# Designs tried in a protein design chat: VHH binders against o26951. Part 8

Target 1, 206 residues: o26951
Amino acid sequence: VEYTHFKDLQALEMERGRLYETIVVTWDDSMVGNAAPIGVLCTGDDTVTLYLYQGTRTVENVLNNGRFTVNVTLDPLIFTDSTLGDLEEDMFSHYRDFLHLRGADAFFTAEVVSVKKLVKRDRFGESELHVVKARAGDVMRAESFRMALNRGIYAVIESLIAYTRAEFSDPLVLRERIAEMNRVARKVGGPREKEAMRRIIQALES
Short names: E, the ipSAE of ESMFold2; O, the ipSAE of OpenDDE; V2, 0.75 times the mean of E and O plus 0.25 times the DockQ between their complexes.

## First folded at step 1 (VHH)

Design h08 (framework vhh_7xy4_2; at its last look DockQ between E and O 0.65; V2 from the best seeds 0.00; counts 0 for: pae E 3.6 > 2)
Fold by ESMFold2, look of step 2:
Structure h08 (fold): chain B 206 residues (1-206), chain A 123 residues (1-123)
Amino acid sequence: as target 1 above (206 residues)
Amino acid sequence: QLQLVESGGGLVQPGGSLRLSCAASGFTFSDYAMAWVRQPHGKGLEYIATISGSGGSTYYSDSVKGRFTISRDNAKNTLYLQMNSLKPEDTAMYYCAAGTDYFELESSEYDYKGQGTQVTVSS
């Protein structure tokens, strides 16, 4: 795959405040690669924030060497396989001192700027959450690049489907579906997705 | 109309306690994660704590861990911050904010933010 180098995240059309579904590639001291689906929050032209929970290989590798890549793919099998198991060794390629997902539509190198630890508490106990801020270095885009995935538009689409079938739906099921989709749009979307959800909810209740 | 109203601030001596409240209106309170942030005079915003929409998960910064407790009552549309063992460095304007479970610790990327309540810790 042939990559063109860019200076910042605008080349991937990433917008501040939106959370993108990506494959984060990390490695240990022996350069053994690891891939995991991670939501990546765009926080600036060359900055991102990750929320990494204790007890994963991803967080251990990031804390150990302070480097990773963020990889853009639209292939659902890569998301699935990296969640249900491990990708094979030949799924990782070298770029300078980084590993990246082989055949990614785009990737960028990232170096940790800061880590803040938070204590998360829920009904199952306490765990550590690492909020990792990182600076994007080299942004590499292939001709195959189309978009960085953001679930916001799909939350809107699912809500519209539910809205158009409201007359034929159980009202409680409909309300739960719309509430679920609104939570997704608020978590990952930008102003336009949030406004779209506001209009749908208003139309449903009017 | 959508709004968040903080209350419960005031003057307290070091080592004392105070409970802040945040009354929410004009939106479905339980759909939103809620946070407390503070701004010391002449300084930027500092993240304090977050609680999930259901109340099932809470998150705390290291600066307040063990001293502050965030909670919510979804039936009353109210968010709380119990502050114990207060120190002079806790003096700040305290804001209630509504957003998602995803948050930016060093910015105000919240959907809604209140107007604040002043907490002053001094002898």
Scores: ipSAE 0.258, ipTM 0.673, lowest interface PAE 3.6, mean pLDDT 88
Fold by ESMFold2-Fast, scan of step 1:
Structure h08 (fold): chain B 206 residues (1-206), chain A 123 residues (1-123)
Amino acid sequence: as target 1 above (206 residues)
Amino acid sequence: QLQLVESGGGLVQPGGSLRLSCAASGFTFSDYAMAWVRQPHGKGLEYIATISGSGGSTYYSDSVKGRFTISRDNAKNTLYLQMNSLKPEDTAMYYCAAGTDYFELESSEYDYKGQGTQVTVSS
């Protein structure tokens, strides 16, 4: 794949406040690659934030060397295979002193600016979460690039589908589904997705 | 219109305790994650804790873990922060905020933020 070099995340149409579904590639001291599906929050033209759970190779590698790549792909098998197991060595390509996902539609290099530790508690116990702030370096985009995945629009669409079938649905089930979609839209979406959900919820009250 | 009103701050000596409250109105409280953030005089906003809409998940900054407890009462539309073993460095204006499941640490912007309640820890 041939990439064109761009200066910042505007080349990927990544907008402040939106969380994108990506493959984050990290490596150890021996340059052994690791890939994981990780949501990446765009915080500026060249800044991102990641929320990484303790106990993963991704967090171990990021804390060890302060560097990674963020890879954009629409291939559902890459997301699936990196979640259910490890990608093979031939799935990683070199870019300068970074590794990236072979065949990604786009990727950017990132260097850690700061790491803050949070503790999460829920019914399954306590887990540690690292809030990683990083600066994007080189942004590389292939001609195959279409979009960076953001699931906010899909949350709005699913809510509307549920809403249009409301007369055939249990009111509690309908409200719970739309509430869940509202949480997704607030977490990953921007002002337009949040406004769309506000209108849907208002219509439910009418 | 969404409104958040904090209360419960005051002067306390090191090692003491305070419980902050945030009264929420104008929205379906249980649908929103809620957070406490603080701002020491002359410094930026610092994230303290978040609680999910149901109360099933809580998140704490490392600096307050084991000393502060976030909780909510959805029937009363109220968010709480129980602060124990207070230290001088906990002195700040404390705000409650509503919006996303995660708040970026040291962010200057939140979806909704209240008026604040001052906590001063000194002898």
Scores: ipSAE 0.385, ipTM 0.760, lowest interface PAE 2.7, mean pLDDT 87
Fold by OpenDDE, look of step 2:
Structure h08 (fold): chain B 206 residues (1-206), chain A 123 residues (1-123)
Amino acid sequence: as target 1 above (206 residues)
Amino acid sequence: QLQLVESGGGLVQPGGSLRLSCAASGFTFSDYAMAWVRQPHGKGLEYIATISGSGGSTYYSDSVKGRFTISRDNAKNTLYLQMNSLKPEDTAMYYCAAGTDYFELESSEYDYKGQGTQVTVSS
């Protein structure tokens, strides 16, 4: 795959405030690669925020060397295989001293700027979350690039599915679900996603 | 109209406790994750804690974990922050914010934020 170099995230149509479903590639000191699906929040033209859970190879590598790549792909099997297991060595390619996902539609290099630790508490217990702010470096885009997957659109789609099943659902559960998805759309969606949610909610209330 | 009103701030000695409240109105309170943020004098906003809409999940910054507890009463449209073992470093204006979840550290992106309540920890 041939990539064209760009200077910032605008080349990937990533917008501030939006969350994108990506594959984050990290590596250890021996350059053994690791890939994980990670939601990446765009916070500027060349800045992103990642939320990494405790005890993962991803967070260990990121904290250890302060570098990673964010990879854009529409291949569901890569998302699946990287979640359920590990990608094999041949799924990684080198870009300078970085590893990236082989065949990615796009990727950009990233360097950690800051890390903040959060403690999550829920009915399942307590866990640590590392909030990683990073600066994007080289942005590489292949001809196959179409778009980065934005979570806002999925919130809308899920809401519509819930809407179509409303007659078979507990109204309170439905309300809660729509509320959660609406929050996602409000926070990380664009104007059209927000408007879509408005319309869905209006329809549900009618 | 949409409104968040913080209360409960004041002067307290180190090791003391305070309980902050935030009264919400003008929107469906339970539909929003709520957060507390603070701003020390001359510094930027600092994230403290978040609670999900249902109250089932909470998040804390490392600086306040074990000392602060965020909670909410959706029936009363009220958010709380129990602050124990207060330190001088906790001195700040404390704000209630709505519309945050995993993205609460992007403090400039709160949907709503109150006028704040001052907390001063000093001997």
Scores: ipSAE 0.301, ipTM 0.710, lowest interface PAE 0.9, mean pLDDT 90
ESMFold2 (binder alone), look of step 2: mean pLDDT 80; pTM 0.811

Design h09 (framework vhh_7zox_3)
Fold by ESMFold2-Fast, scan of step 1:
Structure h09 (fold): chain B 206 residues (1-206), chain A 122 residues (1-122)
Amino acid sequence: as target 1 above (206 residues)
Amino acid sequence: DVQLVESGGGLVQPGGSLRLSCVASGFTFSDYYMGWVRQAPGKGLEWVSDISSGGSTGYADSVKGRFAISRDNAKNTLYLQMNRLKPEDTAVYYCATSYSDFLESPEEYDYAGQGTQVTVSS
């Protein structure tokens, strides 16, 4: 795959405030690669935030190395295989001192700016995570690039489907489904997805 | 360049009321989660309240029923109405914003202001 170099995340049409579904590639001191599906929050033209749970290889590598790549792909099998197991060594390509996903539609290099620990609490327990703020370096885009995946539109569409299909259904089931989709849109969506959900909820409550 | 400027703090007697304001600039205020976090003397940051772009609110159990968060998107201003104040509400109050959902930690906010001091004493 041949990549064109760009200076910032505008080349990937990443919008501030949206969380994109990506494959984050990290490596250890022996350059052994690791790939994990991780949401990446766009926070500026060249800044991103990741929320990484304690106890993962990705966290260990990021804290040790301070470097990673963010890879854009629409291939569901790469998301699945990297979740259910480890990708083979030949799935990683070298770019300078970084590893990236072989055949990714786009990727960018990232350097950690800051890491803060936080504790997430809910009724099921406590988990530790790291809020990783990073700066994008080289942004590389292949001709195959179409989009960075954001599931916010999916949450809006599913809410509308539930709204129309759940006519004469249990109102609690409908409200629970739309509330769940609102949570997703709030977490990953931008201003337009948030406004769409506001209108749906207003219609539901009217 | 996100800017958040808090005001409205001061000295108040127990049982009294204060209204805090936060004027935001440098981002599309109406699109973002806004919140209040506080830090009491010798303690860490504590989440107080938040409000979504659509007006959905959350409150810490310690302030529920006494505090009310609101926003005026036309004025890029966040408010915290504090009623029936207690000595344990004494803290520096910070306005904060996030690009997405607030988790249950002050560190989830991407930006915070300089704070405004609230002292509840006789």
Scores: ipSAE 0.000, ipTM 0.204, lowest interface PAE 11.8, mean pLDDT 83

Design h10 (framework vhh_7z1x_3)
Fold by ESMFold2-Fast, scan of step 1:
Structure h10 (fold): chain B 206 residues (1-206), chain A 123 residues (1-123)
Amino acid sequence: as target 1 above (206 residues)
Amino acid sequence: QVQLVETGGGLVQPGGSLRLSCTASGFTFSDYYMNWVRQAPGKGLEWLSGISSSGSTISYADSVKGRFTISRDNAKNTLYLQMNSLQPDDTAVYFCATSYSDFLESPEEYDYWGQGTQVTVSS
């Protein structure tokens, strides 16, 4: 794949405040690659934040070498295969001293700026997270690039589908579905998705 | 009009306790992730704790883990921070802030801010 070099994340139309579904590629000291589906929060023109859980190869590699790539793809099999197992060695390509996903529609190099440990407590107990802030270096975009995947719009659409079929739905199921979609929109969406969900919930309560 | 008002600060001796409150108006409080952040004199902002809109997910910075407890009452549009085992280096102005997503730590990532309440830990 042929990539054009760009200066920052505007080339990928990544907007501050939105979390994008990506494949994060990391590697160990022997340059053995690892790929994982990880949401990447855009925090500026060239800054991103990742939330990495303890016990993953991704967090171990990021903490060890402070470098990774973020890869944009719409291929559902790449997301599935990297979740259910490991990608084969030939799925990784070299870019300078980084590894990236072979054939990605776009990727950017990233260097860690800061790492904060925090404890997340929920109904299932305590988990340790690393909040990783990183700066994007080289942004590489192929002609095949369409979009960086953000599921906030899909949460809004699913909510509207549920809402417009309310007459044929169990009211409890309807409210639970819209509440679930609101949680998704709050987590990954921007101000426009959150405003859309506010209007839907207001209409549901009328 | 969006407004967040912090109360409950004051002077306390080392080892003491304080309970901070943050009352929200002008927006749907129950839809927002809420945070406590502080700023010591002459220093930058430090994120302390966050709580999801429902209250089911809670996070703490290492510096306050085990000493501070965040909670919320959506019926009262109020966020709380119970502070125990206070230390001189907890002296700061404490702010509540809304965010658009979980686990934010940079000031530019917060949507709305309160005016702050002063906490001084001194003998």
Scores: ipSAE 0.005, ipTM 0.335, lowest interface PAE 10.3, mean pLDDT 85

Design h11 (framework vhh_7ocj_1)
Fold by ESMFold2-Fast, scan of step 1:
Structure h11 (fold): chain B 206 residues (1-206), chain A 123 residues (1-123)
Amino acid sequence: as target 1 above (206 residues)
Amino acid sequence: QVQLVESGGGLVQAGGSLRLSCAASGFTFSSYAMGWYRQAPGKQRELVAAITSGGSTRYGDFVKGRFTISRGNAKNTVYLQMNSLSVEDTAVYYCAVDEGSYWSLDEYEYDYWGQGTQVTVSS
């Protein structure tokens, strides 16, 4: 794949405040690659934040090396295979002293700026996580690039589908589904997705 | 800052009843869904009951028909009425708020759980 170099995340149309679904590639001291589906929060033109849970190879590698790549792909099999197991060695390509996902529609290099440990207590229990702030270096985009995946629109569309089927649905099930979609939209979406969800919830309560 | 304080736990004999309370502060209580979760020794936390801002309720499979969740918006409190208790109900019970929070650094620092209240059911 041939990439064009860009100066910042505007080339990927990543907007501050949105979380994008990506494949984060890291490596150990022996340059053995690891790929994991990880949401990446855009925090500026060249800054991102990742929330990495304790006990993963990804967090181990990030803390050891202070570097990674963020890879954009719409291939559902890459997300599935990297979640259910490990990607083969030939799925990683070298870019300078970084590894990236072979055939990614776009990727950017990242250098860690800071790491903060947090304990999150929620419905899933107590989770230890690392808040990783990083700066994007080289942004590389292929001709195949369409978008960086954001599931905020998915949450809105699924809520609307549920809402339009209200006559055929148990009211509790309907409300729980829309509440879950609202949680997604609030986590990953921007102002327009949040406004859409406010309208849907208002209509549901009317 | 969000704060949740549970009370009402204790020791009770099988077949007995307890009422748990959760006092909430630091947010607009009436606008948020509230839930009760429990964790027994060596087990994962599980949903006991949830109530939306509008009053719709949901229960975990093992407590349906025995437990009732309710809320008092004037008092910023959510309640769990537990009837026909069994030894299997022995656990620490936790109150939680479902904010549907924006993905931000500050929100990851908040504690959405109370400290818990112990419920022990003797045979």
Scores: ipSAE 0.000, ipTM 0.135, lowest interface PAE 15.1, mean pLDDT 83

Design h12 (framework vhh_7xy4_2)
Fold by ESMFold2-Fast, scan of step 1:
Parts: structure tokens; C-alpha cells; sequence
Structure h12 (fold): chain B 206 residues (1-206), chain A 129 residues (1-129)
């Protein structure tokens, strides 16, 4: 794959405040690669924030060497295989002293700027996580690049599909579906996705 | 329409007790984890406690551990919060909230505040003389 070098995240059309679904590639001291699906929050033209749960190889590698790559792909099998197991060694390519996902539509190198330990409390109890702020270095984009994946639009579309079938659906099932999609849109989407969900909920209540 | 109606708030002296109730309707109550959250005047939402759909698991914020007890009666579609040893800093609007699903595996919802599918109108708790 041939990549064109860009100066910042505008080349990937990543917007401040949106969380993008990516494959984060890290490595240990022996350059053994690890890939994990991780949401990456865009916080500026060349800054991102990652929220990494304690106990993962990704967090251990990031805390150990302060470097990683963020990889953009729309291949559902890459997300699936990296979640259900480990990617094969030949799925990692070298870029300078970084590893990245072989065949990614785009990737960027990242260096950690700061790490803050945070305790998250939810229905499953207390979880320790690390708020990792990083700066993008080299942004590499292939001709195959179309978009960095943001699931906010899919939450809106799924809500509308549920809404248009309302008269054929159990009202509780419909409300549960739209509430779930609203949660997703609020978590990962931008102002336009949030406004779309507001209109859907308003229509459902009228 | 999913509906959550809180009650049981009021004015109480420091060291006193209150029991909050949340009447739920319009959804399968036992299928949802339920939470209590509060909002002091002019501040953000603070997570207080969560209970699983079956009632088998409970979780508390450090600020209320040992003083508050969350419970539910699935036969009555009702959530409770027993508040003991109340302090002035417990003064807030208290909300009942339902959360059907939490997604974690593509990264993290990282703010410590619980994101909720539904929230009730609230019940005011004031701890003062």
C-alpha cells in the first residue's frame, strides 16, 4: 500500500469532539505487535485522547514506551479478529520505529503527551482507566481511504428504521431500541447526530 | 411511554434519614440496571449507586458507601434509596435513572458519571437545620 504523508488529522477528516472507531497498534520491547479496537477521541488538529482500561496489553505497551499508531480501516474482519483473538504477525508492518496495521486505509503515529489515572464508576463497579493524551506525528493516507469510522450516523439510521416500523413493533421494544441508539449517538457523535436524535425522540413522544 | 417518578425527598436535619422511591412504568423493569444520581444546585451530576436488574449486584460511590443502601422490588416496579447519616453536602436533586446497556469493547466511556437512557423528574433532598 502506498501512503501520502500529511501534516495533521484534517487529512482524515477527523472532527474535534468525535470518537472514531480505530485499530490501535502497540508493541513491546521486542517489537511484538498487538492490535485492539479502540475508540479515539479527536481533540484538535494533531491531538487525540484515548481511554485505556487497566489490565490490557495495549495499556501496558503505551505506558511502557509512550508510542503507538492509530489505524483506520472499514474491514469488519479486522475489528472482529482483533477482538476475538490476536492478529497474525504478518498483519503488522514497519514504519520507521513504529508498527502499524498492514493494509490500513490510513494511519498516524502518536506520542504520549500525558497520562492521567481515572476511576470510573458504573453498574459493574469501579474500573481503573488511563486517560492518554497524545500528539499525532506522521499522518499517512492511502488512495483507498474514504473515512474514519464514526458510529453516530449508524445510531441515527437504526433509530429511524425502528421509528418507521413503530406501528408494527412492541412499544417497549421500540423505546428500548431508540434509547440504546440515543446513548450511542451521545457517546460518539457530534452536534448534528445529537440534534437528529433529539428530533427522533420528539417525534416519538408527539 | 417510559416513566420514572421519584418521591420521598424533603427537608431533614444532619444525621437524619430519608428513603427515596422511584416508581417505574412503561418498560420491563427487571431487565434494566437502575441507578440513583444527584445534582447539587449549580453543579454537575454525581453518580450515587447502581443495582443490577435482578438486584444481585450493587455498587456505590465512595461518598455514600456505608451510609446509603440501594434496593429494588421488581414485583412492584419500584427502586429505593435508603439514606442514613445525612450530611449537608448530600443536599441535591436526586434522580432515578434506567440504563439498559453499557458498551465498552471499542474503547471507553471514560467520564465517571453514568450515562442514562432515561431519567425521572427528580426529588429534592435538603439537609439543613
Amino acid sequence: as target 1 above (206 residues)
Amino acid sequence: QLQLVESGGGLVQPGGSLRLSCAASGFTFSSYAMAWVRQPHGKGLEYIATISGSGGSTYYSDSVKGRFTISRDNAKNTLYLQMNSLKPEDTAMYYCAADSTYEEWYGSDTYPEYEYDYKGQGTQVTVSS
Scores: ipSAE 0.000, ipTM 0.152, lowest interface PAE 13.0, mean pLDDT 82

## First folded at step 4 (VHH)

Design m01 (framework vhh_7xy4_2)
Fold by ESMFold2-Fast, scan of step 4:
Structure m01 (fold): chain B 206 residues (1-206), chain A 123 residues (1-123)
Amino acid sequence: as target 1 above (206 residues)
Amino acid sequence: QLQLVESGGGLVQPGGSLRLSCAASGFTFSDYAMAWVRQPHGKGLEYIATISGSGGSTYYSDSVKGRFTISRDNAKNTLYLQMNSLKPEDTAMYYCAAGTDWFELESSEYDYKGQGTQVTVSS
């Protein structure tokens, strides 16, 4: 794939405050690649935050070398295969001293700025996660690029589908479905998705 | 119309305890994650802890883990922070905040923030 080089995340239309669904590629000291679906929070023109749970190859690699790539793809099989197992070696391509996802519609290099550890506690016990703040370096975009995936719009669409079927639904089931979608839109979406959900909830409650 | 009111701060000796409260109104309390954050004099905001809407999950900064306990009473629309084994470095203005998820609250982007309650740990 042929990429055009851009200076910052505006080339991918990533905006501050939105969480994008991406494939994060990391590697070990032997340049063995690893790919994982990870949400990436855009925090500025060239800054992002990742939330990585302890015990993963991704967090091990990020803490070890302080570098990774964020890859944009709309291919559902890449998200599925990287979750259910490991991608084959030939799925990784070189860019300078980084690895990235072969055939990604776009990718950017990232260098870790800071890592903060949080301790989560619930009825199942304690777990640790790392808040990784990073700066984007080179932004590479292919002609195939359409968008960085944000599932906020899908939460709005699913809510509207549920709403239009209200006459055939249990009211409690309908309200719970829309409440779940509202949580998603508020977590990953921007002001427009949040406003859309407000209108849907207002219509449902009137 | 969303309002958060912190209380319970004061002067305490090192090793002492305080319990902070945050009274919430104007929103469905149980639908929101709640956090405590603090600001020492002349410094930026520091994340302390978050509790999920149901109370089923809690998150702590490593600096307060084992000393502070975050909890909530959804029937009373109230958030609490039990602070034990207080240290001089815990001296700060304490604020509560509401958000949709723990990561939103940890990232220092807060939907709502109250007036605060001062905690001073001094001998």
Scores: ipSAE 0.375, ipTM 0.766, lowest interface PAE 2.8, mean pLDDT 89

Design m02 (framework vhh_7xy4_2)
Fold by ESMFold2-Fast, scan of step 4:
Structure m02 (fold): chain B 206 residues (1-206), chain A 123 residues (1-123)
Amino acid sequence: as target 1 above (206 residues)
Amino acid sequence: QLQLVESGGGLVQPGGSLRLSCAASGFTFSDYAMAWVRQPHGKGLEYIATISGSGGSTYYSDSVKGRFTISRDNAKNTLYLQMNSLKPEDTAMYYCAAGTDFFELESSEYDYKGQGTQVTVSS
């Protein structure tokens, strides 16, 4: 794969306030790679925020190394295989002192700026979450690049599918489904997805 | 229009307590995670705590864990922050923020419209 070098995240059409579905690649002191599906919040032209749960190899490597790559791919098997197990060694390529996902449509290097620890508490117990703020370095984009994945539009579409089939659905189940999609659109989407959900919910109330 | 109105701030002695309230309107309150954030004079916004739409999950910054408690009353469209063992470094303007999850609420683009309520911890 041949990449063109860019200086910031505008090359990937990543917009501030949107969370993108990516593969984050990290490594240990022996340069053994690790890949994990992780949502990346765009916070500026060259800044991102990651929320990493304690107990993962990703958080361990990030806290130790202070460096990672964010990889853009539309391949569902890479998301699946990196979740259900570990990717083979030959799935990682070198870029300077970084590892990245071989064949990614785009990737960028990142260096940690700050890490803040949060404590999550729910009925299942207490867990730790690390809020990692990082600066993007080199942005590399292949000709195969189409988009960085944002699931906000899918939440809107799923809500509309549910809405158009309302006559065949339990009203309580329908409302909970759309409420869940609204929470997703609010979490990952931008102003247009939020407005779309407002209109759908208003239509349910009329 | 989404509106958030904070109240309950004031001047308190170190070691004292305050209870902040946030009255929400213009949106379906129970569908939104809610957060408290603060801004000390001349400094940036600092995240304090988040509570899920149902109230089933809470998140706290290490700086306030064990001292502050976030809660909500969805029937009254009200968010609360119980602040105990207050320290001088807790002095700030406190804002409530609305979003779907703490990921959104921690970003620099908070979905809030509140004017804030001032908390001053001093003698």
Scores: ipSAE 0.268, ipTM 0.694, lowest interface PAE 4.0, mean pLDDT 87

Design m03 (framework vhh_7xy4_2)
Fold by ESMFold2-Fast, scan of step 4:
Structure m03 (fold): chain B 206 residues (1-206), chain A 123 residues (1-123)
Amino acid sequence: as target 1 above (206 residues)
Amino acid sequence: QLQLVESGGGLVQPGGSLRLSCAASGFTFSDYAMAWVRQPHGKGLEYIATISGSGGSTYYSDSVKGRFTISRDNAKNTLYLQMNSLKPEDTAMYYCAAGTDYWELESSEYDYKGQGTQVTVSS
C-alpha cells in the first residue's frame, strides 16, 4: 500500500478531546512486533495520550524504548485477533526505525514525551496504569483511509434506535440502555456527541 | 444546570486527616466519572484521583497512593476524598471534576470543575 506523508493529525481528522479506537504497535529490543487494541486520546494537532495498564507487552515496550506507532483500521478481525492472541510476524512492516501494521489505512509514528504512573483499584485488585503523553512524528495516510474510529457517534445512533422503539420497550430497560450509551458518549465523544445525548435524555424525560 | 460544590477543607497539622466532600446536582451522577484535582498557590493543577461512575474502578496519582482514598455515594450524589497522613506539600485548593474515565492532568480537559475547597497543612 502507498501512503501520503502529512505533518499532523488533522490529516486523519482526529479532533482534540476525542478517544479513537486504534491498533498500537510496539516492539522489543530484537524488533519483535506486538499489536494491541488501545484507545488513543487526541490532545492536539500532534499530541496524543494513551492509558496503558501494567503487565502488558505494549506497556513494557513503550517504557523500554519510548516509541510506537498508532494504526488506523476498520477491520474487526485485526482488533479481534490482536486481542485473542498474537499477530503473525508478516502482519508487521518496517517504516524507518518503527514497525507498523501491514496494510493499515493510516498510521503515525509516536515518541513518548512523558509518563506518569497511576494506581488503579477495582474488584479484581490493584494494578498500575501509565498515562503516556506522546508526540506524533510522521503521519502516513493511504487512499483507502475513511476515518479513525470513534464510538461516540455509534452511542448516539444506538440511543436513537432505542428511543424510537420506546413504546415497545420496558421503560426501565430503555432507560438503562440510553444511560449506558450516555456513559460511552461522555467517555469517548466530543461536544457534539455530548449535546446529542443531552437532547435525547431531555426528550426521554419529557 | 450542573453544579459541583466542594467542602471539608481547613487547617490541619502534618500527619492529620481530612475528608473532602463534593455535592453534585443537575446531572445523572452515576453516569459520570469523577475526579479530585488540586492546585497549590501559584502552581499548576495536579491530578489526585478518579473514580468510575459505578465506583468499581479507582485511579490514584503516585504522590497520594496509600494516603488518599476516593469514594462515592451514588444514592446521595456525593463524591469523597479521605486524606490521611497529610504533609505540608498537600496544601492546595482542591477541586472535584466530572468527566471521563480517561483524562488529561490539566483541568481544561474536564467537562466540569467545582469552586474548590482550601486545604492547608501547617503546624
Scores: ipSAE 0.296, ipTM 0.714, lowest interface PAE 3.3, mean pLDDT 87

Design m04 (framework vhh_7xy4_2)
Fold by ESMFold2-Fast, scan of step 4:
Structure m04 (fold): chain B 206 residues (1-206), chain A 123 residues (1-123)
Amino acid sequence: as target 1 above (206 residues)
Amino acid sequence: QLQLVESGGGLVQPGGSLRLSCAASGFTFSDYAMAWVRQPHGKGLEYIATISGSGGSTYYSDSVKGRFTISRDNAKNTLYLQMNSLKPEDTAMYYCAAGTDYYELESSEYDYKGQGTQVTVSS
């Protein structure tokens, strides 16, 4: 794959405040690669935030090296295989002193700026997560690139499909489904998705 | 119209305790994660804690873990922050915020819709 070099995240049309579904690639001291599906929050033209749970290979590598790549792909098998197991060695390519996902539609290098710990508590116990703020370095985009994946629009569309079938739905089930989609839109979407959900909920309550 | 109203602040000595409340209206409270953030005089916003919509999960900044407890009463549409072992460094205006996850609540573009409640810790 041939990549064109760009200065910042505008080349990937990543907008401040949106969370994008990506493959984050990290590596250990022996340059053994690891890939994981991780949401990446765009916080500026060249800044991002990741939320990483303690006990993962990704967080160990990020805390050790302070470096990673963020990879854009629409291939559902890459997301599935990296979740259910480890990707094979030949799925990683070298770029300078970084590893990235072979065949990604786009990727960017990232260097950690700060790490903040949060303590999560629930019925299963206490766990730690790390709020990782990083700066994008080189942004590389292939001709195959179309978009960085954001699921906010899908939440809106699924809500509208549910709403148009309200006459044939249990009111409590309909309310719960739209509430679930609203949670997704608020978590990952921008102002337009949030406004769309507000209108849908208002119509449902009328 | 979404509204959040904070209360319960005041003057307290180091080592003391306070319980803050946030009364929510204009939305289905149990559908939203809720957070507490604070702003010391002349400084930026600092994240404190988040609680999931059901109350089943809580998240704390390392600076307050073991001292502060976030909780909610969905029947009363109210969010709470129990603050123990208070330090002078905890002096700030405290705000509550609504969101769906801690991702939302780490943004510098927070809109709290409340006036906040002042906590002052001094001897």
Scores: ipSAE 0.397, ipTM 0.767, lowest interface PAE 2.6, mean pLDDT 88

